# VH-VL binders against q8ixk2r445to577, part 5

Target 1, 133 residues: q8ixk2r445to577
Amino acid sequence: FFGMLQNKGLTDYCFDYNPPDENQIVGHQVILYLCHGMGQNQFFEYTSQKEIRYNTHQPEGCIAVEAGMDTLIMHLCEETAPENQKFILQEDGSLFHEQSKKCVQAARKESSDSFVPLLRDCTNSDHQKWFFK

## First folded at step 6 (VH-VL)

Design g72
Fold by OpenDDE, look of step 6:
Structure g72 (fold): chain C 133 residues (1-133), chain A 119 residues (1-119), chain B 107 residues (1-107)
Amino acid sequence: as target 1 above (133 residues)
Amino acid sequence: QVQLVQSGAEVKKPGASVKVSCKASGYTFTGYAMHWVRQAPGQGLEWMGYINPYSGGTKYNEKFKGKATMTSDTSASTAYMELSSLRSDDTAVYYCAREKYGDYYFDYWGQGTTVTVSS
Amino acid sequence: DIVMTQSPSTLSASVGDRVTITCRASQDISNYLAWYQQKPGKAPKLLISAASTLQSGVPSRFSGSGSGTEFTLTISSLQPDDFATYFCQQYYSYPYTFGQGTKLEIK
C-alpha cells in the first residue's frame, strides 16, 4: 500500500511530514494536515517489513515510536526494521503499533485545531482508522 | 511567483447574490487551502472559511453558514465564493488568502473584491 | 470564539520612534499568532508568524514576542513606509479571529 495515508474519522486529513531541512529528514514529528494529493510530504508506503516508509527523500525515512513517547517520529529506515518501527495495518483500518500494543489515533495537538497522529489504546473509533488513497 | 487575482468590484441590491472569483497562479492550486476573509468599511478582518481545492472539502465560520458558499475549479485554478441574500451589512472588501502549508496563517492574499449592497 | 484585542487602536508616532503594539487573546493560544500590515486600498501583508518568526523580506526593525495571551509587535525605528494599520490573528482554533487593528499614523 502507498500514497496518502488518510484518516477516516478526521475527514480530509492525511499523514504529513515536512521537516525544516529536507536534507535532514529524521527526528521530527509526523503530523496530520489537509490532504493535497501532491505527494511529497504526504506520500507514504506500507512495506512488507511492516514499516510506514517515507520514501520521497533519500535516505528513506521510517516512522518510529521512541521509548516512552506517544508521538510518531521519523527515523532512518534500516535493513531490518527495528521493533519500534513495526506497524500492522489491519483489515478494519486500524493502524497497530506492535511494540507498544497501541493504535494510531488522529488527535488534536495541544487542544488546538491542529492535528497529529498519537498512540492510544485501541478502540473502534473512526479516528483510529486509516486508509491509503 | 504566487499570485491571487480576484474579480472586480460588485454593486448589488438587497436580496441579490454575488459570486467572487480568485484565480491562483505560480503554485499548485490543489496543494493549498484557500481561505476567505472579509473587511467591512473601516473595520477589522473577519475569517469566513476555507476550501480544500484538492478534495472540495470546506469549513465555514458558523456566522457565514448559509450566507457564503465556497467552491473551486481546479481546471481554472480558481476559487469562488458566492454570497446569497445580500444585505447592507454584507458590504465589505472580500479577500481570498492562501494558507501557509503546514500552518494556518495566510502568506498570500488576493487584492480584494469590493462588494457594495445598497437599495 | 477567541477574542483578539489590540492596543492601542490608534498610535501617532514620528520617524525614528520605537513603537509597540499589543495584542491580547481571550484565552491561551500558545504561539499561534500572526501579525499583518495593511495599507489603504491594499490587502494585508504577513509580517510575523508563530508570534516571533519574521517573514522573508520583512525588515529586521520588526519583531514579535509573546506567548499564551499577551503578544507584542515592535518596530525599533519607524520608517516612512511603516505607517499603516497592523492586525494580529490567532490561528489556534476555528474560527480564526483578528484583532480590531492598530492604525499607526504620522505625528
Scores: ipSAE 0.831, ipTM 0.932, lowest interface PAE 0.6, mean pLDDT 96
Fold by ESMFold2, look of step 9:
Structure g72 (fold): chain C 133 residues (1-133), chain A 119 residues (1-119), chain B 107 residues (1-107)
Amino acid sequence: as target 1 above (133 residues)
Amino acid sequence: QVQLVQSGAEVKKPGASVKVSCKASGYTFTGYAMHWVRQAPGQGLEWMGYINPYSGGTKYNEKFKGKATMTSDTSASTAYMELSSLRSDDTAVYYCAREKYGDYYFDYWGQGTTVTVSS
Amino acid sequence: DIVMTQSPSTLSASVGDRVTITCRASQDISNYLAWYQQKPGKAPKLLISAASTLQSGVPSRFSGSGSGTEFTLTISSLQPDDFATYFCQQYYSYPYTFGQGTKLEIK
């Protein structure tokens, strides 16, 4: 799967990665932003290694969750996907993080009207449902 | 070079409608939300809402729901804002403003369109 | 709605002076605050985002600070080109709101 990773419940929002420095893509948080179809910042690939790759730039980035955190952070991809970079995109659209046993949910950042994907206990909420477009 | 060029001033009578245009150039039009902000004479700025030109999705300040309609024409790289059932208190300068990518403040503004509603 | 209150509403100062404009939010908005400059008959121009991040091409005499509910815009040494009205804007939650403006008059 590849393209814009869109949320079912938070309509019109997609995974977005907009690092402050285009030459330093590691260590910044993935956000949710209005879907725009320009590729690049909203172009992701779901791989057979269960990675969510940001691979339109070099070096390639893979979404990870750091120990004890609930935020999705960009790391470098590795030849063999580390456990903290493995996500299961289920048939029902849920995006399950294997290591933490939690699901990715569209959530408000600091109770604002800015949005981010965060790990939460898995539910049947449409805010935990994702699809590629 | 990012530019937002708005349509010219309008003088209308109460009850009429007006459609203000905002033509964008120098960037990918569908990649950025377009906001509308009004400024009544001698007053501050008031956010009216936005349109996502990619999807056509909109969000309105509740104050302007039913009064303002925001649309866009992607082939013309142009956003529109229509005001219906004009009243004298709709007299203002109306700005289009581009949302900064990844944030929610406005990095580029149109020159403004003065709408005057008088009998 | 989040109310943004600026002070003072008008400010008279001489070229070379240091001035400070305050913007207060009715609730915690973290650093989701922008400052704009508007000259007569012109559209607003973005000066500062994220409370303190100076925009490209804006003179270094402009600076911003604050977080939470209280924010300041400082002009360290006024120049003739700085007479204008200044607005703060919160972009924390909808509807986005602006302060009422501070008109800076240079004597």
Scores: ipSAE 0.548, ipTM 0.862, lowest interface PAE 2.2, mean pLDDT 92

## First folded at step 8 (VH-VL)

Design p30
Fold by OpenDDE, look of step 10:
Structure p30 (fold): chain C 133 residues (1-133), chain A 119 residues (1-119), chain B 107 residues (1-107)
Amino acid sequence: as target 1 above (133 residues)
Amino acid sequence: QVQLVQSGAEVKKPGASVKVSCKASGYTFTGYAMHWVRQAPGQGLEWMGYINPYSGGTKYNEKFKGKATMTSDTSASTAYMELSSLRSDDTAVYYCAREKYSDYYFDYWGQGTTVTVSS
Amino acid sequence: DIVMTQSPSTLSASVGDRVTITCRASQDISNYLAWYQQKPGKAPKLLISAASTLQSGVPSRFSGSGSGTEFTLTISSLQPDDFATYFCQQYYSYPYTFGQGTKLEIK
């Protein structure tokens, strides 16, 4: 699966990665932003290694969850996907992080109208449902 | 360079409708949300809402729901805002403004369109 | 809705002066604050974003500070080109709202 990773509950919002430096793609947080269909910042791939890859740049980036965190951070992809980079995109649309045993949820940043994907306890909320478009 | 060029001034009677256009150039039109902001004579700025030209999705200020309708034509790289049931207090300069990608403030503005409503 | 209150509404100053404009938010908006400059008959021009980030092409005499509920725009040495109306804007939550404006005029 590849393309825009769009949330079901938060209509018209997609995974988005926009690092301040195109040559430094590691270490920044993945956010949610209005879907625009241009690819680039919103082009992701779900691989057979259970990675969510950001492959618009070389070397390729993979979404990871750092210890003690609930945010999604861009790391470099590895030959063997580390445990903190493994996700399961379920048939029901839930995105499950294996190591934390939590689900990716579209959430508000604080009380603002900015949005980010965060790890939360798994529910049947549409804000935890994702699909590639 | 990024440019937003709006349609010309309008003079309307109360009860009429007007449709303002905002033609974008210098960037990928569908890649950025387009907002609308109005300014009554001698007054401040009021946010009206935005449209996502890619999806057609819109978000309105509650104050302008039923008053303003935002649309877009991707083939023409043009955003539109229609005002219905015009009243004298709708007299204002209306601006289109591009949202800075992922940052939500406005980096480019149209030159504004003056809409005058008078009997 | 978040109310943005600017002070003063009008400010008279001379070329070379240091001027300060304040914007207060009715609630905490973190650093989601932008400053715009508007001249008569023209559209607003973005000066500062994220409360303190100077935009490209904007003279360094302009600066912004603050977070939470109180914000300040400062012009260190006023130039003739700076006489205009200035607006703050919060983009913390919808609906986005602006201050009522500060008219900076020649003394």
Scores: ipSAE 0.882, ipTM 0.948, lowest interface PAE 0.5, mean pLDDT 96

Design p31
Fold by OpenDDE, look of step 10:
Structure p31 (fold): chain C 133 residues (1-133), chain A 119 residues (1-119), chain B 107 residues (1-107)
Amino acid sequence: as target 1 above (133 residues)
Amino acid sequence: QVQLVQSGAEVKKPGASVKVSCKASGYTFTGYAMHWVRQAPGQGLEWMGYINPYSGGTKYNEKFKGKATMTSDTSASTAYMELSSLRSDDTAVYYCAREKYADYYFDYWGQGTTVTVSS
Amino acid sequence: DIVMTQSPSTLSASVGDRVTITCRASQDISNYLAWYQQKPGKAPKLLISAASTLQSGVPSRFSGSGSGTEFTLTISSLQPDDFATYFCQQYYSYPYTFGQGTKLEIK
């Protein structure tokens, strides 16, 4: 699966990665932003290694969850996917992080109208449902 | 260079409708949300809402729901805002403004369109 | 809605003066604050974003500071081109709201 990773509950919002430097793509947080269909910042791939790859740049980036965190951070992809980069995109649309045993949820950043994907306890909320478009 | 060029001034009677256009150039039109902001004579700025030209999705200020309708034509790289049931207090300069990608403030503005409503 | 209150509404100053404009938010908006300059008959122009980030092409005499509920725009040495109306804007939450404006006029 590849393309825009769009949330079901938070309509018209997609995974988005917009690092300040295109030559330094690691270490920044993945956000949610209005879907725009241009690819680039919103083009992701779910691989057979259970990675969510950001492959618009070389070397390729893979979404990871750092220890003790609930945010999604861009790391470099590895030959063998590390445990903190493994996700399961379920048939029901839930995105499950294997290591933390939590689900990716579209969440409001603080009390603002900015949004980010965060790890939360798995529920049946549409804000935890994702699909590629 | 990024440019937003709006349609010309309008003079309307109460009860009429007006449709203002905002033609974008210098960037990918569908890649950025387009907002609308109005300014009554001698007054401050009021946010009206935005449209996502890619999806057609909109978000309105509650104050302008039923008053303003935002649309877009991707083939023409043009955003539109229609005002219905015009009243004298709708007299204002209306601006289109591009949202800075992923940052939500406005980096580029149209030149504004004056809409005058008078009997 | 978040109310943005600017002070003063009008400010008279001379070329070379240090000028400070204040914007207060009715609630905490973190650093989601922008400053715009508007001249008569023209559209607003973005000066500062994220409370303190100077935009490209904007003279270094302009600066922004603050977080939470209080913000300031400072012009270190006023130039003739700076006489205009200035607006703050919060983009913390919808609906986005602006201050009522500060008219900076020549003394």
Scores: ipSAE 0.895, ipTM 0.952, lowest interface PAE 0.5, mean pLDDT 96

Design p32
Fold by ESMFold2, look of step 9:
Structure p32 (fold): chain C 133 residues (1-133), chain A 119 residues (1-119), chain B 107 residues (1-107)
Amino acid sequence: as target 1 above (133 residues)
Amino acid sequence: QVQLVQSGAEVKKPGASVKVSCKASGYTFTGYAMHWVRQAPGQGLEWMGYINPYSGGTKYNEKFKGKATMTSDTSASTAYMELSSLRSDDTAVYYCAREKYTDYYFDYWGQGTTVTVSS
Amino acid sequence: DIVMTQSPSTLSASVGDRVTITCRASQDISNYLAWYQQKPGKAPKLLISAASTLQSGVPSRFSGSGSGTEFTLTISSLQPDDFATYFCQQYYSYPYTFGQGTKLEIK
């Protein structure tokens, strides 16, 4: 799968990665932003290793969750996907992080009207449902 | 260079409608939300809502729901805002403003369109 | 809706003066605060975002500070070009709202 990773409940919003320095893509948080179809910042690939890759930049980035954290952070991809970079996209659209046993949810940043994907206890909420388009 | 050029001034009677245009240039039109802000004579600024030109999705300030309709034409790189059932208190300058990518504040503004509603 | 209240409503000052305009939010908006300058007959111009981040091309005599509910715009040494109306705006949550404006006039 590849393209814009959209949220079912928070309609019109996509995974977005907009690091402040285009030459240093590691270590910044993935956000949600209005879908725009311009590629690159909203273009992701779901791989057979269960990675979510930001592969329009070299070196390629893979989404990870660091120990004890709930935020999705960009790391470098490795030849064998580390456990903290593995996500299972279920048939019902849930995006499950195996290591933490939590689901990715569209959430408000600081209770504002800006949004980020965060790990939360899995529910049936449409805010935890994702699809590529 | 980013530019937002709005349509010219309008004089209307109560009960009429008006459609203001905002033509964008110098950037990828579908990549940025377009907002509308009004300013009544001698008064402050009011946010009216936005359109996502890529999807056609909109968000309205509740105050203007049913009054304002925001649309866009991607092939013309143009956003539109239509006001219906005009009243004298709709007299204002109407601005389009571009949202800064991922940051939400307004980095570029159109020159404004004066709409005057008088009997 | 988040109410943004500016103080003062009008301010009379001379070239070379240091002035401060304040903006208060009716609830905590973190640093999601912008300042705009507007001259008669013209569109607003962005000066500061994120409460304190000076925009490119804006003179360094402009500065912003604050977070939460209290914010200030400071002009360290007024120039003739600075006489205008200034607005704060929160972009923390919809509907976005503006302060009522502060008109800065030449004394």
Scores: ipSAE 0.755, ipTM 0.914, lowest interface PAE 1.2, mean pLDDT 93
Fold by OpenDDE, look of step 10:
Structure p32 (fold): chain C 133 residues (1-133), chain A 119 residues (1-119), chain B 107 residues (1-107)
Amino acid sequence: as target 1 above (133 residues)
Amino acid sequence: QVQLVQSGAEVKKPGASVKVSCKASGYTFTGYAMHWVRQAPGQGLEWMGYINPYSGGTKYNEKFKGKATMTSDTSASTAYMELSSLRSDDTAVYYCAREKYTDYYFDYWGQGTTVTVSS
Amino acid sequence: DIVMTQSPSTLSASVGDRVTITCRASQDISNYLAWYQQKPGKAPKLLISAASTLQSGVPSRFSGSGSGTEFTLTISSLQPDDFATYFCQQYYSYPYTFGQGTKLEIK
């Protein structure tokens, strides 16, 4: 699966990665933003290794969850996917992080109208449902 | 260079409708949300809402629901805002403004369109 | 809705003066604040974003500070080109709202 990763509950919002330096693509947080269909910052791939890859740059980036965190941070992809980079995109649209045993949810940043994907306890909320478009 | 060019001034009678256009150039039109902001004579600025030209998705200020309708034509790289049931207090300059990508403030503005409603 | 209150509404100053405009939010908006300059018959021009980030091409005499509920725009040494109306805007939450404006006039 590849393309824009769009949230079901938060209509018209997609995974978005826009690092301040295109030559330094790791270490920043993945956010949610209005879907725009231009690819690049909103183009992701779910691989057979259970990675969510940001492969518009070389070297390729993979979404990871750092210890003790609930945010999605861009790391470099490894030859063998580390445990903190493994996700299961389930048939019901839920995006499950294996290591934390939590689900990716579209959430507000603080109380603002900025949105980010955060790890939360798994529910049947549409804000935890995702699909590639 | 990014440019937003709006349609010309309008003079309308109460009860009429008007449709203002905002033609974008210098960037990928569908890649940025387009907002609308109005300014009554001698007054401040009021946010009206936005449209996502890619999806056609819109968000309105509650104050302008039923008053303003935002649309877009991707083939023409043009955003539109229609005002219905015009009243004298709809007299204002209307601006289109581009949202800064992922940052939500407005980095580019149209020159404004004056809409005058008078009997 | 978040109410943005600017002060003063009108400010008279001379070339070379240091001037400060204040914007107060009715609730905490973190640093989601922008400042705009508007001249008669023209559209607003973005000066500062994120409360303190000077935009490209804007003279360094302009600066912004603040966080939470109180914000300031400062012009360190007023120039003839700076006489205009200034607006603050919160983009913390919808609906986006603006201050009522501060008209900076020549004394």
Scores: ipSAE 0.876, ipTM 0.945, lowest interface PAE 0.5, mean pLDDT 96
Fold by ESMFold2, fold request of step 11:
Structure p32 (fold): chain C 133 residues (1-133), chain A 119 residues (1-119), chain B 107 residues (1-107)
Amino acid sequence: as target 1 above (133 residues)
Amino acid sequence: QVQLVQSGAEVKKPGASVKVSCKASGYTFTGYAMHWVRQAPGQGLEWMGYINPYSGGTKYNEKFKGKATMTSDTSASTAYMELSSLRSDDTAVYYCAREKYTDYYFDYWGQGTTVTVSS
Amino acid sequence: DIVMTQSPSTLSASVGDRVTITCRASQDISNYLAWYQQKPGKAPKLLISAASTLQSGVPSRFSGSGSGTEFTLTISSLQPDDFATYFCQQYYSYPYTFGQGTKLEIK
C-alpha cells in the first residue's frame, strides 16, 4: 500500500511529516494535517516488512516508536526492520504496533485543533482506523 | 513569490449576493488551506472559516454558517467566498489569508475586497 | 469561543520609545498565538508566530513572549514605520479569534 495514509474518524486528515530542517529528517514527530494530494510530505509506503516508509526522500525514513513512548518518530530505515518500526495494518483498518501492543489513534495535540498520531490501547474507534488513498 | 489578488470592490443592495475571489500565485494552491477574515469599518478582525482547496472541505465560524459559502477552483488557483442575503451589517473589507503549511497561522494575505451594502 | 483581550486599546508614543502591548486569552492556548501589524487601508502583516518566533523580514526590534493565557508584543525602539494597529490571534482552537486591536499612535 502507498499514498496518503488517511484516518476514517478524523476526515480530511493525513499522515504528514514536515521536519523543521529538511536536511535532518530523523527524530521528529509525525503529525496529521489536512490532506493535500501533493505526495512528498504526505506520501507513505507500507512495506512487506510492516514498515511505514517516508521514501520520497533519501535517505529513507521509517516510522518508529521508542521504548515507553506513545509518539510516532522518524528513524532511518534499516535492511531488516527493527521491531519498533513494525506496524500491522489489519483488515479492519486498525494500525497495530506489535512491540507495544497498542494501536495508532488520531489524537489532539495539547487539546488543540491540531492533531497527531499516538499509540493508545486498541479500541474499535474510527479514530484508530486507517486507509491508503 | 506568494501573492493573493482579490477581486475589486462591490456595492450591493440589501438582499443581494456577492462572490469575492482570491487568486493565488507563487505556490501550489491545493497544498494550503485558504481562510477568510472580515473587518467591518473601524473594527477588528473576525475569522470566517477556511477551505481545503484539495478536498473542498470547509470549516465555518458558526456566526457565518448560512451567510458565507466558501468554494475554490483548482484549475484557476482561485478561492471564492459568497455572501448571501446581504444586510447593511455585512459591509466590511473581506480578506483571504493563506495558512502556513502545518503551522496554522496566516503567512500571506490578499489586499482585501470592500463590500458595501446600501440602499 | 476563546476571547482575546488586548491592552491598551490605544497607545501614544514617540519615536525611540519602548512599547509593550499585552494580549490575554480566556483559556490556556499554549503558544498558539500570532501577532499581526495593520496599517490603514492595508492587509494585516504577520510579525510573530508561536508567541515568540519572529517572522522573516520583520525588524529585530519586535519581540514576543508569553504562553498559556498572557502574551506580550514589545517594540524596543519605535520607528516611524511602526505606527499602526496591532492584533493578536489565537490559532489553538476553532473558531480562531483576534484581539480587538491596539492602535499605536504618534504622540
Scores: ipSAE 0.779, ipTM 0.915, lowest interface PAE 1.0, mean pLDDT 93
Fold by OpenDDE, look of step 9:
Structure p32 (fold): chain C 133 residues (1-133), chain A 119 residues (1-119), chain B 107 residues (1-107)
Amino acid sequence: as target 1 above (133 residues)
Amino acid sequence: QVQLVQSGAEVKKPGASVKVSCKASGYTFTGYAMHWVRQAPGQGLEWMGYINPYSGGTKYNEKFKGKATMTSDTSASTAYMELSSLRSDDTAVYYCAREKYTDYYFDYWGQGTTVTVSS
Amino acid sequence: DIVMTQSPSTLSASVGDRVTITCRASQDISNYLAWYQQKPGKAPKLLISAASTLQSGVPSRFSGSGSGTEFTLTISSLQPDDFATYFCQQYYSYPYTFGQGTKLEIK
């Protein structure tokens, strides 16, 4: 699966990675933003290693969850995917993080109308449903 | 360079409709949300809503629901805003404004379109 | 809706003066605050984003500060080109709202 990773509940919002420096692609938080279909910052791939890979830059970036955190941060992809980079995109659209045993949910950043994907207890909410488009 | 060029001034009677256009150039039109902002004579700025030209998705200020309709034509790189059932208090300069990618403020503005409603 | 209150509404000053415009939000908006400059018959021009980030091409005499509910725009030394109306805008939550504006005129 590849393309824009769009949220079902938060209509018209997609995974977005827009680091301040295009030459330093790791260490920043993945956000949600209006889907634009240009690829680039909204192009992701779900791999056979259960990675969510950001493919627009070399070296390749993979979404990771750091210890004690509920945010999605870009790390470098590794030959063998580390445990904190493994996700299961289930048939019902839920995106499950194996290590934390939590689901990725579209959530408000603070109390603003900015949005980010966050790890939360798994529910049947459409805000935890994702699909590639 | 990025440019937003709006249609010319309009003079309408009460009850009429008007459609303002905003032609974008210098960037990928579908890649950025287009907002509309109103400014009545001698008054401040008022946010009306936005359209995502890629999806056609819109979000309106509740104040302008039923009054403003935002559309876009990707083939023409043009955003449109139609005002219906015009009243005298709809008299204003209307601006299109591009949203800064992922940052939500407005980095580029059209030159504005004056809409005058008078009997 | 978040109410943005600017002060003063009108400010008379001379070339070379240091001036400060204040914008107060009715609730905490973090740093989701932008400043615009508007001259008669022209569209607003973005000066500052994220409360304190000066935009490219904007003179360094402009600066912004603040977070939460209190924000300020400062012009360290007024130039003739700076006489205009200034607006603050919150983009913390919808609907986006602007201050009523501050008209900076020559004394």
Scores: ipSAE 0.871, ipTM 0.944, lowest interface PAE 0.5, mean pLDDT 95
Fold by ESMFold2, look of step 10:
Structure p32 (fold): chain C 133 residues (1-133), chain A 119 residues (1-119), chain B 107 residues (1-107)
Amino acid sequence: as target 1 above (133 residues)
Amino acid sequence: QVQLVQSGAEVKKPGASVKVSCKASGYTFTGYAMHWVRQAPGQGLEWMGYINPYSGGTKYNEKFKGKATMTSDTSASTAYMELSSLRSDDTAVYYCAREKYTDYYFDYWGQGTTVTVSS
Amino acid sequence: DIVMTQSPSTLSASVGDRVTITCRASQDISNYLAWYQQKPGKAPKLLISAASTLQSGVPSRFSGSGSGTEFTLTISSLQPDDFATYFCQQYYSYPYTFGQGTKLEIK
């Protein structure tokens, strides 16, 4: 799948990656922002290896979760996807992080009206449902 | 060069409506939320809401729901804000303001449109 | 709604003075705070974002500080161009709200 990764419950919001330095794409947090259709920062690829790739040409970024953390951060993609970079987009729209056994949820950053994707216990919430468009 | 150019001053009677325009240039119009802020005489700035020009999605300050309607015309790179059932306390300067991408504060403002409502 | 309270409402000062304008939020807003300058008949101009980040092209005599509920805008040495009204604004949660403004006047 290719395109904007949208949230069902948090309407009009998409995965977004806006690193402060275009040449340092590793180590920053993935956010949710208003969908805008300007492909680069909101264009992601879901690969056969179950990666969510930040789809710019080399070096490619892949979304990862570091051990013990609930935030989604950008790592470099590897030839074989590491376990912490594997996400299962299930038929019901849930986005499951296999290594942690948690689901990606749209959440408030610092209780504000800024939003980020975080790992949470899996539920049926529409805030844990995702789709490409 | 980012520029926001608003429509001219309006004088209206109570009960009428007014539609203020904000023409954007120098950036990709659909990539940035457009906000509206009013400044009434003797009062500070009040946030009214925004429109996402890409989706047409809006969010309103509860104070202005039913009073303000925000729309946009992507082909004209123009945002609009319509005020209905005007009253004298709607007299104010109305600004459009662009949201800084991913950061939410307002980095560019239109010059303002004065709306005067008088009998 | 988060209430933003500025102090003082009017500030008289001379060229060369150091001035401080205070903005207090009715709840914790982290650093989601901007400062704007507005001159008569003009639109507001962004000076500072994230409580302390100086915007490009803004003179270095302007600085901001604070986090949580209390914030300050400081002008280290007033210039004639700095006489204006200053507004703080929270962008932590909707509705976004502004302080009532501080009018900085020549003494």
Scores: ipSAE 0.766, ipTM 0.914, lowest interface PAE 1.2, mean pLDDT 93

